# VH-VL binders against Small ribosomal subunit protein eS1 (rps3ae): the designs that were tried, part 28

Target 1, 206 residues: Small ribosomal subunit protein eS1 (rps3ae), of Methanocorpusculum labreanum (a2sq57)
Amino acid sequence: MARKKQSGGRKVEGWKAKNWYKVHAPEFLGKQFIGEIISSNPENVPGRVLTVSLGELIQDYSKQNVRASFKIMNVAGDAAYTQFNGHEMTKEFVRAMVKKRASRVDSTITVTPLGSTRELQVTITAFTINHARLSQVQELRAKMVKVVEDSAKEADFESFVSAMLKGELSKKMFAECKPIFPVRRIEIIKSESVSSAADRAAALIR
Short names: E, the ipSAE of ESMFold2; O, the ipSAE of OpenDDE; V2, 0.75 times the mean of E and O plus 0.25 times the DockQ between their complexes.

## First folded at step 13 (VH-VL; framework fv_pozelimab)

Design x1 (from u1 with light chain A50Y; at its last look DockQ between E and O 0.63; V2 from the best seeds 0.00; counts 0 for: pae E 3.5 > 2)
Fold by OpenDDE, look of step 13:
Structure x1 (fold): chain C 206 residues (1-206), chain A 120 residues (1-120), chain B 107 residues (1-107)
Amino acid sequence: as target 1 above (206 residues)
Amino acid sequence: QVQLQESGPGLVKPSETLSLTCTVSGGSISSYYWTWIRQPPGKGLEWIGYIYYTGSTRYNPSLKSRATISVDTSKNQFSLKLSSVTAADTAVYYCARDSYGTEPYPLDYWGQGTLVTVSS
Amino acid sequence: AIQMTQSPSSLSASVGDRVTITCRASQGIENDLAWYQQKPGKAPKLLIYYASSLQSGVPSRFAGRGSGTDFTLTISSLQPEDFATYYCLQDYDYPLTFGQGTKVEIK
């Protein structure tokens, strides 16, 4: 009597029902729907980053070449809420702004907006009309940095980011740099959230 | 065509202040670096400094403590003051337009120059 | 300040001669070099900018070459009106600095 080897039914690991989560932009950007993510475990949803066109998000066509990133912070039901994580202009757009025999002036700084523990690394780029001399480049760099630093000291995180994304900081930098040297355009081409010392410390404990 | 003309005293006493004015004609003082250069007799050229049309100034470090450049847009003029002059400041002084940044031409228009002699 | 050294300080040449003047910068200045001609009792006149670009109205017998630290001005066939003092100018950084000049005299 051949013992029928009970074919151990491959426990079809029950297709844990994947849930869809609606991801929303931060309140200061209108809490708009920015996408959906799928997860079988809601605990795995926080920390995920979504990138969207800023132009679409704020309905400004002039910002179509800007991508904004949002990090999911919490989930409530089928809704996921985010914080601003950074932005970046498209490489094509930045390249298109570079002209022959003109200068590109870059500066990267880290700022901490007023009342915030969050640090933001920002990259500022000025595009000149013609080639600038070394001292002029340095002066332009210093001016741009100062404008951004001063703004960060006076604005909370959301206000600062809003001003940055809307181009208000760029306008201010342009206005203050124009008296120094002929500039064509100034842009904050990139921002990145920098983990706080606390976050880094926490990560080391994990 | 843009023209520049220097004016001022040809003789200055030691320890006094040299004062020169450059009058610009054929164009407005705008969007350029208005510059002073000097040349001692039989010697080379020395850049003194500039004033940008917005009023920003830059000076040669060798003269920074003594040189002041100003602009009067209403008169289409810019001026040089050099304090505490000595015999070493005897030179032909030129005003010039530096178009660099707006145009590719450094120091493209010059005045005829004016001789300033420092003597007792 | 960036130092500019010209050579020679003076030279004698005849009409029709090829003349070469050199300018050396104390540091790299890319192509931010200009050449000027100065006649006695006159202001300097811009001849060449961006090391090799000929200013409008300047005869084609004038040519600038070089990048980095070493630059040359060449007059392919010296004309009577070319007897003058020539200066190089670096406009890479402030303060602007000139070479000491090269006097081209008639032989």
Scores: ipSAE 0.783, ipTM 0.903, lowest interface PAE 0.6, mean pLDDT 93
Fold by ESMFold2, look of step 13:
Structure x1 (fold): chain C 206 residues (1-206), chain A 120 residues (1-120), chain B 107 residues (1-107)
Amino acid sequence: as target 1 above (206 residues)
Amino acid sequence: QVQLQESGPGLVKPSETLSLTCTVSGGSISSYYWTWIRQPPGKGLEWIGYIYYTGSTRYNPSLKSRATISVDTSKNQFSLKLSSVTAADTAVYYCARDSYGTEPYPLDYWGQGTLVTVSS
Amino acid sequence: AIQMTQSPSSLSASVGDRVTITCRASQGIENDLAWYQQKPGKAPKLLIYYASSLQSGVPSRFAGRGSGTDFTLTISSLQPEDFATYYCLQDYDYPLTFGQGTKVEIK
């Protein structure tokens, strides 16, 4: 998309023109163009959030029903740079994974990847092949949580998010849960970057 | 068509170990949960425990200290050992397939049962 | 462990009668209840699974109802071959537990 020319031919003295800012994905996802925004003041650009198809972003058709969101952190010239803000599978896609008389096992946890001040709340869901008994459901839930928590202890924020978005954590959970009960599919269906307790406490001191 | 058959000694002395084998025919043991149930004469049914074909086990807490279930997929068999038996362990012992993962469920196929008497 | 209580412990009925057996769980078990028929000297046979689903080859005179904690097995027109002891089984959680049984005698 090209910059728009200002109306009225030549600029009016003192008139501030709106500018396009090219928004880029984080470096660990290839820093690719994900969209544009318009603002008359570059100081108003940080903090804005863009949501894109994960399937398009990472060129993986299996992720077409997944949305990833990115928050703009800074601007340099006509470029805006982002951090990962979260992802979510659509409600329709998740509902379509439910099979009659099979079990759905859910857990929501918060992790802090290795050396990171950023916390990530993740929602993990397993879909069993057939109906599981309560103790099996509880055992599956505990294993799913353990795999994700252990992975966060061993990875920095960007590595953890990459493993999550590319399905590597899901594959690991699937392999670890197989001996417990037949699982058809296991996914992290949602994540959200959240302020740490330390960051919230620091903000209150100001 | 899946068939299960229990085998083992019908008489066991107190304090000894009860040992039973279930042979599965007409189907593979490679899937499903394989289960032992017992019924004292004239009484109700008690679930003993299961083994998943990969080796994972679960036991009734009332018997966990004494019961061991194992599987041999190459022989299409699974077994029960119950240690330190007393007269209270006298029962008909059944093996069964737990098809909880596949309808109909839960215990869809049962063996004929074998009476084990603990006496003398 | 989840306790399963059947009622009655025994009953006598005539051929053609409608018979109802109840099973109550000590906590909610959703629809994870099965009914078994056991004749003397034989292993139990599955009649009903998932509270109300009829097993293949079981006569349609057998019907299961209920959810949660209260369940019933009904035989709409008792036949001579229905003389047996009936058990409910919860498969909601381990250990799996059976009701104490209901003996049905045909008078």
Scores: ipSAE 0.369, ipTM 0.761, lowest interface PAE 3.5, mean pLDDT 87
ESMFold2 (binder alone), look of step 13: mean pLDDT 91; pTM 0.940

Design x2 (from u1 with light chain A50W; at its last look DockQ between E and O 0.70; V2 from the best seeds 0.00; counts 0 for: pae E 2.3 > 2)
Fold by ESMFold2, look of step 13:
Structure x2 (fold): chain C 206 residues (1-206), chain A 120 residues (1-120), chain B 107 residues (1-107)
Amino acid sequence: as target 1 above (206 residues)
Amino acid sequence: QVQLQESGPGLVKPSETLSLTCTVSGGSISSYYWTWIRQPPGKGLEWIGYIYYTGSTRYNPSLKSRATISVDTSKNQFSLKLSSVTAADTAVYYCARDSYGTEPYPLDYWGQGTLVTVSS
Amino acid sequence: AIQMTQSPSSLSASVGDRVTITCRASQGIENDLAWYQQKPGKAPKLLIYWASSLQSGVPSRFAGRGSGTDFTLTISSLQPEDFATYYCLQDYDYPLTFGQGTKVEIK
């Protein structure tokens, strides 16, 4: 038999009532519950950002050191719905990949997935087995960038982000870089949703 | 432990193709940059190029795209072809292992070298 | 291509002498510099890598110094087997390039 829960008093009428909103991941990621927020005004909920462990979101322990962020776009009833805002591997996790006598090859680029008005700035990092010679560093960087850019040209926003978060782009970059120089890992360590070129141009004029 | 041995013709006519093979023993051809270097008699060393065991190649621009390096993993061998040779290509040709990709050592094992003379 | 200039081109020395050979790069190459010894009729032998690290089996009388553009190989007490030609090699970028060589001769 269930135990009775102790109940308390009520809020006084006249205060702004607060509601809990259940926040859901985007549909292409399963629309799972990712957290709750409180607001007295549903018009103040859009624009808020939640950050969660990617490992928890997709049920993959290997992704526990990767954080994904989602921006609330709209509210329906007690539910808030999001779009992808970005991801980042924790600084500690990235630092642990760095090894003495090896090279870290970085590039930050902006891509616009097929047919999308949204842009993503992504940071790509390769960790080599040993110190790479300059021309090999340059070739690795160029190849990493090309793989990501080509993938964005072929995929809509949701497909591109899914491939990125699930490690499919990292696997492709690793395979393409393998003939150049021994690479231990290649990762997209960070992504950020950014203003479109049109929005940036408009803001500059003001 | 690893040993390299060059083989091929010691005499090549001008305008023809110089062709050499390096046989690797005492180790696998995997994981390294397999390299050709040459030394004209009485002169210094010139890096020709490499093949990575996966097939990727790089060549010295000084050879004007005349060099082709290939690998045959089933025979544990890699080869050099140098086209349109002249007397300036007369040299001792060495094969060598470049370990720098996986180890800190550049060009750590060399063959004994083979003299190739370009003469009419 | 990165040019490597050795000096001197040759030197004469006696057993027991301290010998110093210099190698200069046309641009900064960090510590990506190796030294090789070549005896007549033989392939070069790696002595030192990363400017100062001694290869296995190489006697401790060989020492390398330097970083950036200026590098030195020193033989602290020359032995009869050390009479040879010495080459530096930069392995910072392709094409890999050697110095022109330094011949160490018996007085």
Scores: ipSAE 0.548, ipTM 0.839, lowest interface PAE 2.3, mean pLDDT 89
Fold by OpenDDE, look of step 13:
Structure x2 (fold): chain C 206 residues (1-206), chain A 120 residues (1-120), chain B 107 residues (1-107)
Amino acid sequence: as target 1 above (206 residues)
Amino acid sequence: QVQLQESGPGLVKPSETLSLTCTVSGGSISSYYWTWIRQPPGKGLEWIGYIYYTGSTRYNPSLKSRATISVDTSKNQFSLKLSSVTAADTAVYYCARDSYGTEPYPLDYWGQGTLVTVSS
Amino acid sequence: AIQMTQSPSSLSASVGDRVTITCRASQGIENDLAWYQQKPGKAPKLLIYWASSLQSGVPSRFAGRGSGTDFTLTISSLQPEDFATYYCLQDYDYPLTFGQGTKVEIK
């Protein structure tokens, strides 16, 4: 009598009920719903990044070419709360701003807004009307950097990011660069959250 | 058509300040780099500096310590002062419009030039 | 400052001759070079900008070529009114600098 090897029923690892989490933008951006994430474990939800159209988020059509990224920081019930992680203009939009025989002036800097431990790397781009001479390019670059640095010194993180995303910094840079050289447009085309020294240190201990 | 005309003394004593004015007609002083250039007799051209219509200035490093360019928008004029002149500063001085940045033309309009002689 | 070296310093030519003047920059200046003509007792006149673009009203017998460090001005058929001194100008960076000039004289 051949003992029927009880085929160990593959414990169908019970379909751990996946929960949906509603992700919200930061309060300074209106705490709007920006999407849903599914997870079987709420502990795995923090750290995820969602990217949305800035135009849709703040209901400004002029910002349709800007994508903003938000990192989930915590979960409460079915709600997930985020912090600003960065933004980027679409490549098509940036390309469209480049004109023949004009200059593109780029500068990337890292700033730490007032009272914040968070660092933000920002890329500033000026588009000139016509070709600029080398010294003029340098002067424009310096001016743009100064405006952004000064703003970061005077504003907290949320205020700085708000000013950046709303185009207030761009406006200020434009106003201060115009007396130097004819510029068509100045934009912060990208920002990225940079891991704090503390975060980097923590990562090394892991 | 834009016209530029230099005016000032043709003779300056050593150690004194050379002062020239350029009057712009046929257009307003706006959106351009208003420039001074000089040419010693029988020699080449030397760029002195410019003033942008906003008042921003840039000078040749060789003359930076002595040269001052100013603009009077109400008179549609810009001026050059060169301090502590020597015989080496004897030259025909030109004012010019540098349209670069707005137009692709460097130094497209010039004055007729004025001879300034430094002599005791 | 960027140095501009012209060659030759002077040349003699006849009406109808082809004349070539060269200008060399001490560093790369891309296409930011202009050519000027100066007659005795007159201000320089812009002939060519962006190394090869003719200024409005300039005869087609004038041609500019070059990029980077080496540039040339060519007069394909010298006319009586072309006897003058020619200067190259770099406008790549400040201070603006001219070549030492090339005097074109009648043979």
Scores: ipSAE 0.850, ipTM 0.943, lowest interface PAE 0.5, mean pLDDT 93
ESMFold2 (binder alone), look of step 13: mean pLDDT 91; pTM 0.936

Design x3 (from u1 with light chain S53D; at its last look DockQ between E and O 0.73; V2 from the best seeds 0.00; counts 0 for: pae E 4.0 > 2)
Fold by OpenDDE, look of step 13:
Structure x3 (fold): chain C 206 residues (1-206), chain A 120 residues (1-120), chain B 107 residues (1-107)
Amino acid sequence: as target 1 above (206 residues)
Amino acid sequence: QVQLQESGPGLVKPSETLSLTCTVSGGSISSYYWTWIRQPPGKGLEWIGYIYYTGSTRYNPSLKSRATISVDTSKNQFSLKLSSVTAADTAVYYCARDSYGTEPYPLDYWGQGTLVTVSS
Amino acid sequence: AIQMTQSPSSLSASVGDRVTITCRASQGIENDLAWYQQKPGKAPKLLIYAASDLQSGVPSRFAGRGSGTDFTLTISSLQPEDFATYYCLQDYDYPLTFGQGTKVEIK
């Protein structure tokens, strides 16, 4: 009597039905649909980052060379809600703004908008018309930093980010720098959300 | 063609203020660093300072406490005041245009210079 | 302030001679160096900017070389009109500073 080897049916671990989540931009950016993500577990959805064209997001063609990143914070049903995580101009765009015999003035600072515990590291770049002398470069740098710092002190997080992404800060910096030295353009070419010391501490306790 | 011309007294007493004016013709005072330079007799050149067309100024640290540069856009002129002068301030004073911010030329146009003698 | 050391202070040469003047900066100034010619009773005239670029109208017998801290002005064949005092200028940073000058005299 040949013992029928019970073919241990490989329990096809049931393909846990992957759910699609619709990801939305923050409210201050219009809560627009920015993409879909798939997950078998909704608990794994928070923390994921999506990057989209800012031009497409805010319907401004002039911002097509800017990519904005959004971090999913929570999920409700099939909807995922995000917070601003940072932005970056394309390398090609930045390179195209660099001219021969002109200066590029960079400054990276961390700011904390009013009433926020969130910190943003921002990189500001000025492109001059001609080569600037060292002291002039320093003055330009100081002016740009001051404008951004002052703005952060006066605006909440959403307002600050909005002003930054819309180019209002750049305009202000340009206006204040042109009396110092001829500048062609000033841009905040990058921002990054920086975990607060508190957040880092909290992460260590976890 | 841009021309610069210095004007002012050729003689100043010790402890008084030296005052010079530079008149710019053939162009407007705009988008340049309008500069003063001096040269003591038989010596080299010393940069004094500039005024940008927006009114921003910069001075040589050696003269910062005594030098004041101003601009009058309505007259197309800029001026130098040097307070508490001594015999060491005897020099030919030049006004010049520094185009470095807009063009690659440092100090490309100069006045003819004016001799200022400090003597009692 | 950046110090500019120019050498020699004076030299005697004949028409047709090759003349070389040197300028040394106390620190790196990249290519931000200009050369001026000054004749007696006249304002300095810009000859060379950005260490090696000739100003418009300057004869080709003038040549500037150098970068960083060491720079040279060369007159390949001295002409009668070239007897003058020459100055280097650094425009890398404020305050602008000149070399002490080199007087080129007729031998």
Scores: ipSAE 0.750, ipTM 0.886, lowest interface PAE 0.7, mean pLDDT 93
Fold by ESMFold2, look of step 13:
Structure x3 (fold): chain C 206 residues (1-206), chain A 120 residues (1-120), chain B 107 residues (1-107)
Amino acid sequence: as target 1 above (206 residues)
Amino acid sequence: QVQLQESGPGLVKPSETLSLTCTVSGGSISSYYWTWIRQPPGKGLEWIGYIYYTGSTRYNPSLKSRATISVDTSKNQFSLKLSSVTAADTAVYYCARDSYGTEPYPLDYWGQGTLVTVSS
Amino acid sequence: AIQMTQSPSSLSASVGDRVTITCRASQGIENDLAWYQQKPGKAPKLLIYAASDLQSGVPSRFAGRGSGTDFTLTISSLQPEDFATYYCLQDYDYPLTFGQGTKVEIK
């Protein structure tokens, strides 16, 4: 977690007492402390985003190259509570997976988990052992997308995000793509929580 | 060293089914795309299709789904059946290994070829 | 399907000559082009893959060039054993397709 906490130590004309807000992960990730923020007004805290190492969050250092972000939704007292906002593998880690004479197969899709009003935009990337023929690239892309879309249809938001962050979706995609062409790795390298078109339309009317 | 050998009847009557077997020796049938190619006498080469050792197949659309390729991993063999043959199907038939994917080489080992004549 | 057009259909050349065979694809195929040599009564033999990479055991007098749609095979100094028919193959997409062949005759 945070190694050191520093607050403003000086007084300025018109100064208000600054409060530290303890930020907690969503319930499905254990509501554990993920950091602190400073604000003089609790009404300005919602909407802010914190990014942490997934490896530190779930105490699994095999996830050290995965960063998870959380958006503050509300404040109660000196505590701030978040929703999952997205995740991303570090750019260095993804860049290191690219190999010469191999194919990189990308797809970005938006899914709406079962019963959710929230959408997730996910970026799926496969790295083949050698250069794949065009029809095999297209077949790999279609299979990767189908696995993720089918998984979203069968899981609520929290279950889907958990499967994604723990690598369960990546393992399933790998198994289903292997018969098409030799693959080295398939990962969901990025996700981002977005509002649905219906929610955006409703907000504009009101 | 991998070797491939085609076998089957050299004469087939029109409208019947051409049937060939390729026996793989000096290596396992696993991990590759096992392929059929044909060449009419004095003419060019035509890719017929493949079977992956897991059973997945792909065919040249020009054969209008008349071709069926199968694999028997226990016998280290794969086969071609071509239905409703005509004189245009008279050719030397080759089996070959397509190792692209695992190796960088397309069609790196070929059988000797076997002539199949379609005649009434 | 991607059509592969070879030229010339045949040629005659003397031992020691430089020979160039051209292969054109009906669409871009990057460098997914192979060259094969076929002697009478024999199966084709892989010479070059990935447009320019020599297969193991192939003499350095064989050279492949090109990318996209236009490719060449060059034999820098013909030898008596180079009498054969040469085929290009695209392996960019299925179905795999060959050029119609170029027959090289010595003398």
Scores: ipSAE 0.380, ipTM 0.764, lowest interface PAE 4.0, mean pLDDT 88
ESMFold2 (binder alone), look of step 13: mean pLDDT 92; pTM 0.944

Design x4 (from u1 with heavy chain T102I; at its last look DockQ between E and O 0.01; V2 from the best seeds 0.00; counts 0 for: pae E 14.3 > 2, placed apart)
Fold by ESMFold2, look of step 13:
Structure x4 (fold): chain C 206 residues (1-206), chain A 120 residues (1-120), chain B 107 residues (1-107)
Amino acid sequence: as target 1 above (206 residues)
Amino acid sequence: QVQLQESGPGLVKPSETLSLTCTVSGGSISSYYWTWIRQPPGKGLEWIGYIYYTGSTRYNPSLKSRATISVDTSKNQFSLKLSSVTAADTAVYYCARDSYGIEPYPLDYWGQGTLVTVSS
Amino acid sequence: AIQMTQSPSSLSASVGDRVTITCRASQGIENDLAWYQQKPGKAPKLLIYAASSLQSGVPSRFAGRGSGTDFTLTISSLQPEDFATYYCLQDYDYPLTFGQGTKVEIK
């Protein structure tokens, strides 16, 4: 339970002491401390989203330009616990990967990891070494999508997200796309946790 | 997300009562302090007062004898009446949410403002 | 009532400049000081609360400092979108009071 602190500020009706809450990453990411928030009412804490540098979170400085977001789901004592909400490479970092006289191959898909009710919308981008013909672009896109879809079928939500954040999916895509056309880099540049069709349908029935 | 919108007459005659309504959408009016602020053209901001969602109020002492703030929780609205107006009351009037006492930050959402001119 | 005095009333600066605005309270207000940005025809936008805490979505080039009676807002590298009027607000005691504003203009 969080300890309350009375501030010396202005008096208001419904005065509530402000408490500090330590926010932790999901268990599959080690429950690492990701920040603190202040609230006078623990009921207002769930639903808040925190964004952190992925490089700092997983101690991998090659991920300095990747932001991961986490949504607070519950509070226990002075601790708040989160669920993975999404990630995104900074716009500056993505722009820096674009090269003149090369092709960019994009796809956005929604996957449901093995046994999960949670869906992820992911944006996959390949950056070729040289300009690719349309048929090569189409083959690259199909292969990228297949690798990610197959990985989602084989992994639960936490394993899939971990593989995505640590770059394991990008390595798989690179290896599988290499025979099609020379690729400089393939990345999942964005992911978002989305409500499932079942969750949306349940909301409408209420 | 939360949006506030002011409405009411833009022109009020001297000595009459200025009356404005703020409609809150995208969020509940409960558990917050609902605030009126004004800004005379080309001048600074003046806090008028608040109403807590349960009905209790507080006013700037400079306006306490003339200002009345009310809330209608069922319509998700709160209102300002300012009596006996003069040209000095000509201003852009803003409504705003005050989260103080619940969150560490004040006046986090504002309406777009509405100009009220006091003229004969 | 607690009086808030901003300085300067107006300043002229170029893109890339470091800008510092001060706000002084007539009595101690601990860290109950917020900074707002207002562009012409728009409502004020909260930048900083609790003297030094950056509001969500506000660029990191904005920084607040101070406690007690003397506070500053610093913009470390002025951008074109930062030309606006800035207000401090004390929320320590009623009535809530704003500083008179500081207009930041293009040189």
Scores: ipSAE 0.000, ipTM 0.426, lowest interface PAE 14.3, mean pLDDT 84
Fold by OpenDDE, look of step 13:
Structure x4 (fold): chain C 206 residues (1-206), chain A 120 residues (1-120), chain B 107 residues (1-107)
Amino acid sequence: as target 1 above (206 residues)
Amino acid sequence: QVQLQESGPGLVKPSETLSLTCTVSGGSISSYYWTWIRQPPGKGLEWIGYIYYTGSTRYNPSLKSRATISVDTSKNQFSLKLSSVTAADTAVYYCARDSYGIEPYPLDYWGQGTLVTVSS
Amino acid sequence: AIQMTQSPSSLSASVGDRVTITCRASQGIENDLAWYQQKPGKAPKLLIYAASSLQSGVPSRFAGRGSGTDFTLTISSLQPEDFATYYCLQDYDYPLTFGQGTKVEIK
């Protein structure tokens, strides 16, 4: 009597139907569709980050060299909603702005916009026409930092980020720096959302 | 060609204010750092300070408390005031154009200089 | 302030001689050094900028070398019109500072 080897039916672990989620930009950036994410579990969708061309997002070709990152915060149905996570100019673009015998002035600061608990680390870069002396570099740096800090004190998070991404802060910095030294361009080349000490602490308790 | 010419009194009494004017011709006061330098008789050169065409100024720390540089764009002139002068301030005073930042040339055009003697 | 030290303070030379003047900065100033010539009763004249670049109209017998802290001005063949006082200038940072000067006299 040949013991019929019960072929242990490989429980085809039921291909949990993966759902597609439509990811949208924040409201202050027009709630545009920025991509789709697939997940078998909606609980795993929050925390994911999508990066898109800022130029495409806001329909400004001049911003094609800027990438904006958005973090998914919540999911409702098949829609995923995001918050601004940061931006970065392409390395090629930044390199193209560097000229021989000119100075590049960089400054990285952390700002907390008005009424926000969110901190944003921003990197500002000034490109001079020609080489600047040390004290001039320092003065330019101080001026740029001040402009960004002052702006953060006066604007909420969304307004600040909007001003930053649209180039309003850059224009202001340029206007205030040109009386000091010949500058060609000033850009906020990078921003990063920084978890507040509180958020970090909360994460440790979890 | 840009030309610079110093003008002012050649004699100043101790404790008074030295006042000099530099007139720029052959070009406008724009986009440069207009500079004052002095040279005591038989000695080396000392940078006093500059005024940028926008009005921004910088001074030698050794003279900061006493030196004031101003610009009059309408007259194409910039000036130096040095307060509380002593015999140590006796020097030939030069005005110069500092083109650095626009061009790679530091102090490329100079006036002929004017001797200022501090004597009672 | 950055201090500039020139050497020698004075030298005697003949027409046709090779003359070398040195300038030392108290700290690194990269290539931000200029050389000036001053004749008696005249304003200084820019000869060399960016340590080694000749100003327009300056004879090729003048040469600047150096970077960092040590710089040299060389006159390959001294001419009668070259008897003057020479100054180095650092323009790396404010305040701008000159060397004490080197007087080149006829032997």
Scores: ipSAE 0.834, ipTM 0.933, lowest interface PAE 0.5, mean pLDDT 93
ESMFold2 (binder alone), look of step 13: mean pLDDT 92; pTM 0.945

